# VHH binders against F-box protein At3g56470, part 5

Target 1, 367 residues: F-box protein At3g56470, of Arabidopsis thaliana (Mouse-ear cress) (q9lxz3)
Amino acid sequence: MVTRRRSKKKKKTKRKKQSSKEKEKYQTFINLPCDLLQLVISRLPLKDNIRASAVCKTWHEACVSLRVIHTSPWLIYFSKTDDSYELYDPSMQKNCNLHFPELSGFRVCYSKDGWLLMYNPNSYQLLFFNPFTRDCVPMPTLWMAYDQRMAFSCAPTSTSCLLFTVTSVTWNYITIKTYFANAKEWKTSVFKNRLQRNFNTFEQIVFSNGVFYCLTNTGCLALFDPSLNYWNVLPGRPPKRPGSNGCFMTEHQGEIFLIYMYRHMNPTVLKLDLTSFEWAERKTLGGLTIYASALSSESRAEQQKQSGIWNCLCLSVFHGFKRTCIYYKVDEESEVCFKWKKQNPYENIWIMPPLNLIDLPLFDHRI
Below, E stands for the ipSAE of ESMFold2; O stands for the ipSAE of OpenDDE; V2 stands for 0.75 times the mean of E and O plus 0.25 times the DockQ between their complexes.

## First folded at step 1 (VHH)

Design b8 (framework vhh_7uia_1; at its last look DockQ between E and O 0.02; V2 from the best seeds 0.00; counts 0 for: pae E 15.3 > 2, placed apart)
Fold by ESMFold2, look of step 2:
Structure b8 (fold): chain B 367 residues (1-367), chain A 124 residues (1-124)
Amino acid sequence: as target 1 above (367 residues)
Amino acid sequence: QLQLVETGGGLVKPGGSLRLSCVVSGFTFSSYTMAWVRQAPGKELEWVSSISGSSDYIYYEDSVKGRFTISTDNAKNTLYLQMSSLKPEDTAVYYCARVDLSGSYFEAPTFDIWGQGTQVTVSS
């Protein structure tokens, strides 16, 4: 079957024939040229973009389109003094203050797909929390050491969600624990320790193409394939040891990146060659923007935006005793600090807000 | 052999200006981030300003931004803090310090070398 556009070969966004017989007092601004409508909507914070999308179908399409193109990950900052939290969008320099009493006593472990994995070290409770919907999904308890990392593969609403952690590394063995959606208990697996260096702790874990990639503080890289219950230690190492809390590892469309954030060097981006397992320095991100904090990262390919955030590392770091949000342009070896600065923020993590927030509790206009 | 020597402190009236100097010896100045840190009487240490070895990254505490200027003279191996529009709240011992490069930008900085400090007193 063949469908054709009658009278037109391509859509015209600025000029369409007038088909309405109505004469209404607000028809003029509803028919704004696309460029002007996009300009107006692009300056709205996310809350107002969602509200504006209810005006008419033309505004709805423009608002949703701009959300997809212009929405970026937010930082969430955790207060130590009460159950308040601050969400900050550095690209729009906007914030939102929230209160989550259900998270009292919990700390954040990992973030992915708009979900936080939260852990209470006193009760050993684990739960997933979505700060945008306030949905909470409890998990079976697990004791975790202070420096133990945990990651998950996807949102807990998926039947394929898998939690993964390395519980111990001995001279002879590596012990992992996994939890697959709605299983009764944690599964324990033991593998021979084939890491090539001593005194390893796993500092960075990412899920990519069905497997977990795990990087140690000494630079050893391992993978775990949950479908095969298979553990393998890969041969390559980055040129410099990652250490603890001074690097992060992230994934984009199957590509694995490692970023060094040590004070004795400029931020440096490495890409893993998936055939040789060697790490190669990248002098450009090629349009990719990477958002990172100590506990999570997000990435997306972006075109240059009015926000100015494009083709860079977006980082929550300390400069002096003050945490700030910076954007580092790798190809220029230059840094731009944006307005939002907090004295003494102690924990933060990147999260991706959902694109359709109308009538959600966080952005409900009635609340 | 590693030394940081601060000079330029003193007594000044509110609204006045001072320039602190820190002469560095025993290490390559351009390889390190340097900072000014102050301690008011009975208070904890407070970071004031820092400058990278390349001088491309300069940061100020909010309370001094626009009034203080950090700079270096690599030929003289000297770090400066130009202080203007001084307030009584700026009264402190000012230390020149070297940032410990073993840390990361994800953590608050620490300092591995300190000067003896120079007293700045702002009072009528």
Scores: ipSAE 0.076, ipTM 0.468, lowest interface PAE 6.0, mean pLDDT 75
Fold by OpenDDE, look of step 2:
Structure b8 (fold): chain B 367 residues (1-367), chain A 124 residues (1-124)
Amino acid sequence: as target 1 above (367 residues)
Amino acid sequence: QLQLVETGGGLVKPGGSLRLSCVVSGFTFSSYTMAWVRQAPGKELEWVSSISGSSDYIYYEDSVKGRFTISTDNAKNTLYLQMSSLKPEDTAVYYCARVDLSGSYFEAPTFDIWGQGTQVTVSS
């Protein structure tokens, strides 16, 4: 009676093979080569990038790495007709419309460290505004002339933030006003005017290593040290100034640059020697990218951006009759133009977006 | 009297070539920046090309790059625009103008002297 025990073994083997095939299908998307993954993620809107970052560690890293690409300065434009603002990323040619009714009647005076200094000529109000967070920091009132330049040293969130402006230039005297964070009032300082008699307008102001550098329309450079309450006019002048044409001045890690641009000419870059206070022409930026406008400047020492935009000047200017942003490679003497809206280049403001752009309510994820 | 006189305009087929001339009187253009500006019907003025007096700086609008060539003859006091590979979109009145460099680079460019213009029509 050699009975029937054989049959039961066969059923167990079939179930293990089906589970392995389902695991293989899910593994195929997770194991995309990094280059392909980045390519796919680069085409995703930010909302989907965020979703993709939740898939796995590899995807997360790829998504985050692509988000960092947006760390280039943006342009802000203020509409003259309404309380609308436009943000523009020239590298990606992306636009974003913003509405800030709280800034009605205000104009931009200066931009630095992601903050705008705003002035209302009707109320004489000054405030710091962050267009990304909509944070506002009011300042004491100040009467300002239309062409009066103002600058600040760092973000108003710092206790070391200092505002600076020249309020009056007379034949005999220069009047400076400064405001320290949390001060009750403006500090007024008066100095003897040592400027040339034919000059009386400051065009560019930058802060570097505790000192405000003020450039006149004639190319004269003055210094103000707030810690010492000291004013001095430097002897050095730029070697070539093409007439009454505007210039850009910027600071990077203690170095001061001057950019001259004539209509339809290549920009000239000068660097200040801090020992001799003379300007020297630079034929290379040494990997530095400079973003400059009349009221703002930003600089980045990033070696390689995926966009290929590095080691260049980014300027908002007229190119012919077109208002545009130009990328000028100093080393190659080459120019690329990016079309910007019909805005006056003088009114374009460079601003650094926050690193975490994802958290910006401003980006209508619908674009 | 300061005068700019354009010549060389006309009707040309697509892909054709045309050479515009601008004769300058009353001043030496080698001391100035000269420009070609065009206006198509119903469109805004377009900056086509410019050349500095020393010829060190030459500008071309993107739409004409590689097709148009600006040049000068100092002996003849004449500005030229050689146009090749012409397109219907190039149809416009072309003006020779002297650029006013006194303005800020933040301001739109201005011209202190204009020619009467020459009509260029590109049509099949």
Scores: ipSAE 0.424, ipTM 0.715, lowest interface PAE 1.2, mean pLDDT 84
Fold by ESMFold2-Fast, scan of step 1:
Structure b8 (fold): chain B 367 residues (1-367), chain A 124 residues (1-124)
Amino acid sequence: as target 1 above (367 residues)
Amino acid sequence: QLQLVETGGGLVKPGGSLRLSCVVSGFTFSSYTMAWVRQAPGKELEWVSSISGSSDYIYYEDSVKGRFTISTDNAKNTLYLQMSSLKPEDTAVYYCARVDLSGSYFEAPTFDIWGQGTQVTVSS
């Protein structure tokens, strides 16, 4: 016991001689006021924010709160030549190079809630893939035409997750296929085709408040309610200027937006009135920033009007032979272009990083 | 027959200026977007600038903004690229091209008609 008493006594004396400055630093660290903690964490890039969230519950809650406000969608690029993938954060202008051999032979179909829906046209396999966690959730096989669009309602980790596709293979009928989380196989529903007699393809699909909204290349909007097994075609069409060469539809907190793109004039931004089902042109997005790619779009509500990304369309497009990321300010009718890599338009998609992420393996493992 | 003929290239010192001309025959370019693209020795093709047929929409690669000016003379069916403050990295073969914008907005524009190119060398 003499040994234990000497050890404790020496430790107490040593702590007294060296402790004042170290103790003050330690107390300042653990007792940082909440507003200063928020300020410090807000200046961290996503990787460091995720690491900071592992310190304690208070830091975790602060970091997640800032991710909800400040985390922007990332752009994922797919290479067909070597199965290489690039995840790009436009806010920090940083990327991560990855290799996903598990996605060999797959093409991307849709992105929502941090998950990609992937399809293999040779095996007819469908796969949910999370590039941030590397989780895979295989789905029952389904034959799809080359240009056929697919969507899903929410993350596949939810029991409410629904896979959806629609096609008009015959002129008299539309065919809808859905997969419910607890189903043994795909459900097929057939409805009379009430679309115009001209060639129609479904170009855009979004899910909002339990309903799939489907837009055709001719501007017809159709609704599918899976709970009622109900299909309806709306009578109105969105107004657009002639010469549109692209469109995308997005959903944000129950609101539906449609953007028509033009080579020789500013985009037209439209919002659907969910009561009348009429489209109205908007000159502002109310602080919303929309991240658009050919297959799906992401959106974020910007908190500050002075932010460079407030009220913007962020577009992954080609300008000349180089892929360019464009920030188009809807209210100012102006653009800022950022140079990027040349790539196929269907080999990229916006994806939202998970908000409750405590680990980011892709930053630790360069493949 | 559709033809684009570029002229105006040559050897120029850093800081110098050149004006490239592209004479178009076989179509009226007020109906098309026209572009200048360049290829430096051992490098990929680089888009430099484009102008719509109306001349209302003009775009530049960031490295040439404020130094290069694209313009048209519709009466002469001629496209110009006025280059100033030239740098050694501007050394390339410069091509006049008609832009095919029929593809999706998200798709890289292609060029369906090309000129033979004119060499620009910025040295000593």
Scores: ipSAE 0.062, ipTM 0.486, lowest interface PAE 5.8, mean pLDDT 75
ESMFold2 (binder alone), look of step 2: mean pLDDT 80; pTM 0.813
ESMFold2, look of step 5: ipSAE 0.000; ipTM 0.168
ESMFold2 (binder alone), look of step 5: mean pLDDT 81; pTM 0.815
OpenDDE, look of step 5: ipSAE 0.119; ipTM 0.542

Design b9 (framework vhh_7uia_1)
Fold by ESMFold2-Fast, scan of step 1:
Structure b9 (fold): chain B 367 residues (1-367), chain A 123 residues (1-123)
Amino acid sequence: as target 1 above (367 residues)
Amino acid sequence: QLQLVETGGGLVKPGGSLRLSCVVSGFTFRDYSMAWVRQAPGKELEWVSSISSSGDTIYYEDSVKGRFTISTDNAKNTLYLQMSSLKPEDTAVYYCAKAQYEIVGAETPFQHWGQGTQVTVSS
């Protein structure tokens, strides 16, 4: 609704004014030398960095300049028992309980660029939702099977935003449906099914450099280029050990990674060679930290080896019944369990928060 | 209680027409993609045509394009195959099938529970 968006913008403006007044209130009471202030702020976790940014303009500017380095993805849990949602920040080691009545009846499909794609299986409605601003962007209806995956290319605020889904309704043909901003209807494209006839469920979709990469439950990788209306099944198969209990495909700055999880063995990390389309096992991520969940992933590059987030997998899935989140150091082959609550893999997702959290409706737990 | 009941087959001369029907019970018809598959004497199962649950996406095997039309009536839980310009090569038992998907993996793309309906094209 346009009317509802105006009301929400007014509330956001009031929250920003209140935050600005609170910041100004403390300006005369905070007087630290710049060198000491930088030293103190560089040692704060994200929660304290956010709190410090609200104290005065000098602290705010220092905190914001360091926040890009300290910002990590947040994990959002979707409850089925009521309309409550738990948002967890690993850096803050705190939970925030939220209530999103606008998401009643919806399930999460994908996360990218701070936006969630939500689907209502009873109404066939698709909805983009931003949990940090509470903005809603409804999309044209589309029927999807319960296990069908969907992805999008970028934030729905961009005219280049493209919705994508792929399915095999027969063993003879692949059907691809796309929707671009301001189109009248979904576009349907059809290609010969060259995948396995018995098992061809698409479980992982990532968007990279203008192309959608789609991985099946059997390890077949296919790509769709929407600019060329081109579909191809790639020849490489990832080497997989028996007994995998989880699979995550992720994208970071044009590179594609595949992670296999095992109950009693260390994870296998693979990287796709985009020239040969062959998978190669990796024993290091070169400072990259990957935040993986069943429906989508986030990533963060870290340059300092002394950082606790260097070269790690942060997973919303577990190696057993009592573990829900694992922080795994790839090159050291060691793990740290940081949460002890089991969740359904399809009822949680990683999301990247914006850098200016102080101005957002959800920024009421910073102090 | 999941049942697919195919009817409408019979003996027809080359160039003739037949309309096959499949009445579905025991599942929500409108939520599934449906297909027709056939098996000629001494040959393997051959996919003929598919239709999405919305009715928006329809596919045909090359040999039947322009001759066969697949359609659904969700109010009657019925899948149809209108066949025209029939050839001796179309002689087969025709089966109604549905696609089924699961959250963790895929079932086979088609399942059928019916006995099929015989189509014989002969002078």
Scores: ipSAE 0.000, ipTM 0.145, lowest interface PAE 18.9, mean pLDDT 70

Design c1 (framework vhh_6qgx_2; at its last look DockQ between E and O 0.05; V2 from the best seeds 0.00; counts 0 for: pae E 15.8 > 2, unsure alone 64.9 < 65, placed apart)
Fold by ESMFold2, look of step 2:
Structure c1 (fold): chain B 367 residues (1-367), chain A 123 residues (1-123)
Amino acid sequence: as target 1 above (367 residues)
Amino acid sequence: QVQLVESGGGLVQAGGSLRLSCAASGRTFSSYAMAWFRRAPGKEREFVAAISWSGGSTFYTDSVKGRFTISRDHAKNTVSLQMNSLRPEDTAVYYCAAETSYYDLPTSEYDYWGQGTRVTVSA
């Protein structure tokens, strides 16, 4: 295959403060960089591709050239050395670049519903960022431990959006900070720790059915119910074979899955029984595709796809500097070498592109 | 680019203690797993200890387990190796290393290396 060298491109106009008017948001979507527009359009179902092709000549050309319907997550890579951000679609094996220099010094914390939660560990500044709409939603600052994880429940455009972070101050106490959309300030709560080991750190957080589930580095699972202001450590421990060198946790339709990675063995997949809090090993993903990254993972049920990315684990990092993204079928071992930059777990994350662009302002205002 | 500077090496009697320190500069320290390696005279470099980017997971080679403790201080961007009950076999140049591979300690390939600090343990 003939590779095209993609140069880093910067929008002619620096991103400025988002307006509150629909006309300004509409203009923002129309001015997407061409490479990003093509990536978005390639994800549309055929129906929406046809409608998008009627927007303008630039959109028409992009839509016609990219009429392939696929809705896979994209991997965003945050460059160490400049303000560039690389988007990678593994189903098409294509990437594109964009720049957001106002995010210099920020690291990504969590991804959900097409939004990123971004944190600057030096200034403790927080904001939501949507790379598809270019919207930024700033949050009140919060000063926390450097490795403290942060997560949110849903898109910040929802009145039910809740931000959550947790840390242990001592082995006897847990500090939880939450922020509800449009609140004036962060809420701080302190609870008895109840963790069995005083060196626990929280490595994975998922939100499911109104509750945050938090997994420690030692395999303890805890929950926080914000509606009850309630913290508890769950009794179950996931079975872990010796030699595990990584784990991922994800949620799908109220079910919680944990995946342990091994250097020389296939991953193991565990499902939490929400009644008994026992973990049960699964032989297969059951049609579920998991896009795994260190900070959060995406999952969705998929029909078999022409791209070959279906019913598998798509890992964004791998052992050895020559590999950065691989696929596993959990019930059998396979390995696909992708040409990608060496990555730090805090420098990439999976994000779900818009599932239905017809609901965005740029489509509804045209039809 | 990340720069690693070791300190705290020196001469010590068997059974004594030393604390090695590695100061990191450049991009954020919190994104890297950190490790100590050592090279004895005439030998290949060997793994000693590693600590995850979060500080929550530590790993040690068998010969130092229980005697050495690795720790990190995110505020100072440093990683320390507390070396207790030192033996003459611990004599080596100790190197600090950093890498972005999250999942393969202690066998990870390391991207950045310090210049090394010499530790000599006399009988």
Scores: ipSAE 0.000, ipTM 0.154, lowest interface PAE 15.8, mean pLDDT 70
Fold by ESMFold2-Fast, scan of step 1:
Structure c1 (fold): chain B 367 residues (1-367), chain A 123 residues (1-123)
Amino acid sequence: as target 1 above (367 residues)
Amino acid sequence: QVQLVESGGGLVQAGGSLRLSCAASGRTFSSYAMAWFRRAPGKEREFVAAISWSGGSTFYTDSVKGRFTISRDHAKNTVSLQMNSLRPEDTAVYYCAAETSYYDLPTSEYDYWGQGTRVTVSA
């Protein structure tokens, strides 16, 4: 968008002297009532929304406001063998090839609020990385076990940012390590491992209303409250059909959703009742779009029913030698696939782009 | 820090009802989440129902939802399982369990266990 704004300024040639009628028509278009302006702009794809935001202050504010509501997550594909990254925008069906030498030796652990949590297993170095700004926030070193999972509560630019790790490696104890941005070292908390008999490992972590929810491979849901240093394992199991092949958990505005994937059946979508802590199957997402990947998930409310992503699960899955991004319409029980052209699969994670794209060095508008 | 004693088991015909009771001793009963588990012959122990320390939150395994009701009485330090519409597949030894809880939430993992009470449902 920085390149887009400059291109618009350079292309703004002095127009012919306008007639009074032409000036009135132009003025009417620029001074369109706010509600009509919102209707027009809300129907624009992201690239046209960026262009519209460069017209004047009123349009810029309207476009930015709509981006707050309609900005979709982008998908990052990354190689396990080199420092190559591909950034994919599913709303525009466009990709951008990137090389981040500063991430050499790092693997991705989690994504939230536009930031990646990166870990180097050879140096034990932890790093927050923003792929849109290329900002780096290094964190204290941490030895991470093979089955250890990591998450964080919010962007590292916030004073409330909390790093969280959980592991059951010793089988006798659950080990939780936390770090607040202003702390000098990691805090370790140890709880009895009551999941040992069930052969549980942690696979999905979401943060909601001050609490980390941790889902195991057997469907056990545990919660950790860092304010109370409290750990609890809830008794319920999500109802699922036999033969599930993949599980994704996501949070949206205090609500927690779980998706079970199947090879030969439609996905099961479940919502957690936070009063009873029971899972209930859902046949609609109420306009929500869920972007799910193994290490993290994103979600957004889609207000336009005409949008192809209304009530949709956007799933990044591996099938054979091809990477597939699946768009599944929950209420229609219909599927549209986008197949990646490369033979070798990439790891992937969803990431939310920043709402203000004006000053981003990543945006390259060639023409 | 709590001791548990179950009672109320016995033989009942399919479609019948039984009420199991678990008497807890200890000064901290009101801070424990309570649960019922069962073990059928030749099978592993499975979760049946749980109740938070206040009694405000309950959870049930799918096979007993709508048939079983868990409740607790703080004055008597008891947790009860009312079992209605019993089926032959409900035949098992039923165990009472307790675990410390800070939130008023049920839990699935327990350190304190009773010795069990046998329930036999005839076809």
Scores: ipSAE 0.160, ipTM 0.645, lowest interface PAE 6.5, mean pLDDT 73
Fold by OpenDDE, look of step 2:
Structure c1 (fold): chain B 367 residues (1-367), chain A 123 residues (1-123)
Amino acid sequence: as target 1 above (367 residues)
Amino acid sequence: QVQLVESGGGLVQAGGSLRLSCAASGRTFSSYAMAWFRRAPGKEREFVAAISWSGGSTFYTDSVKGRFTISRDHAKNTVSLQMNSLRPEDTAVYYCAAETSYYDLPTSEYDYWGQGTRVTVSA
């Protein structure tokens, strides 16, 4: 009866040797040169990058390193015909198509801190939307004119978030509405109209250091301080802009910039002097890149001049059928006028991506 | 008080064009935003188009976008509505209205109203 025990031991040793050879084959991928590994990982969609990061420590490090902290804004294109959105990363020159059926009938109003302000002209609904997380924050309804501008101060996740818009301009009075995060209703304030009585519409609104700055189509600048419930028209005016294709206003660390696009001319960059409230032309942005869109513009301090996006204005453009962006170097003699055309304000907007793009379920792997 | 008098209404065939005019009395025409409203038989009055007091901005209801054009002449104290590609559903009495407001014109209360002019679009 003793004889049967010997045969079971030999089968265990063969399985161990096969497992060691399979382990050796997997070890060959672990020893990929870092450059090659990075190259491979760079071609992986984010989902696969995340999966790859679970393979080993080396892969994890490579995956994380390539998870480029998208430090630059992304451009969102809004379809005219359907509820499709196109995200464009200028840094990676990548496009992603997104679908948000929940935003059917909505148009974009503003963008800040990774959030979109969306408006439905049929239902008068306003909401904050995060295209990266699909989070929605509704607010009370408001009728808005087609060309009415709106801005908000910070992400709606903050209790300090404030929305601002001018709802009425009469011969004598200006009506302003503000909405604080989690408020039940809009607050209405009425001020005496001190604007010039010719073609005054608000085209640009930015928030800076507790104040909303409002630029009119005629170049007048007004400010609203919510804390003081104070409205004032500033004496400073930008230069006349005959033949202007448009303007962009942006804030960066308390500084306010105005960009004028002239027909057949290079853009002019102005900086607001907050003491004198006068605009001064700037030939340099001090390393700043401005990502300009009609409704809102983003600004980014670039760390390295070598990136080629130092002191730049980034604008959306069409190259044939492809939507892209161009960089105009403000401190160099470059011509952007041949490449850029004024677009529908609601067709595109810059948005800041989240730092942790890993959590973006939205990049459909089909590209 | 501003008096508003509409003119230019009539019978037109589908696909045709009509130009409405509204004359405003008084010296303060430039202080008012002007609008056109319409009331179809059995329906409520609805906003059609508006133009700001400066003339720099225009507003339209969706159903008339691309077909109707509102304009104003400050020298003549008139506001006009050019209606192209008319449809039977455009049949209504059209009213001129004046308001001091610039924004939210479709929902605003207007200070002055005309008596209206009838537009009939035949099939």
Scores: ipSAE 0.008, ipTM 0.306, lowest interface PAE 8.9, mean pLDDT 82
ESMFold2 (binder alone), look of step 2: mean pLDDT 80; pTM 0.820

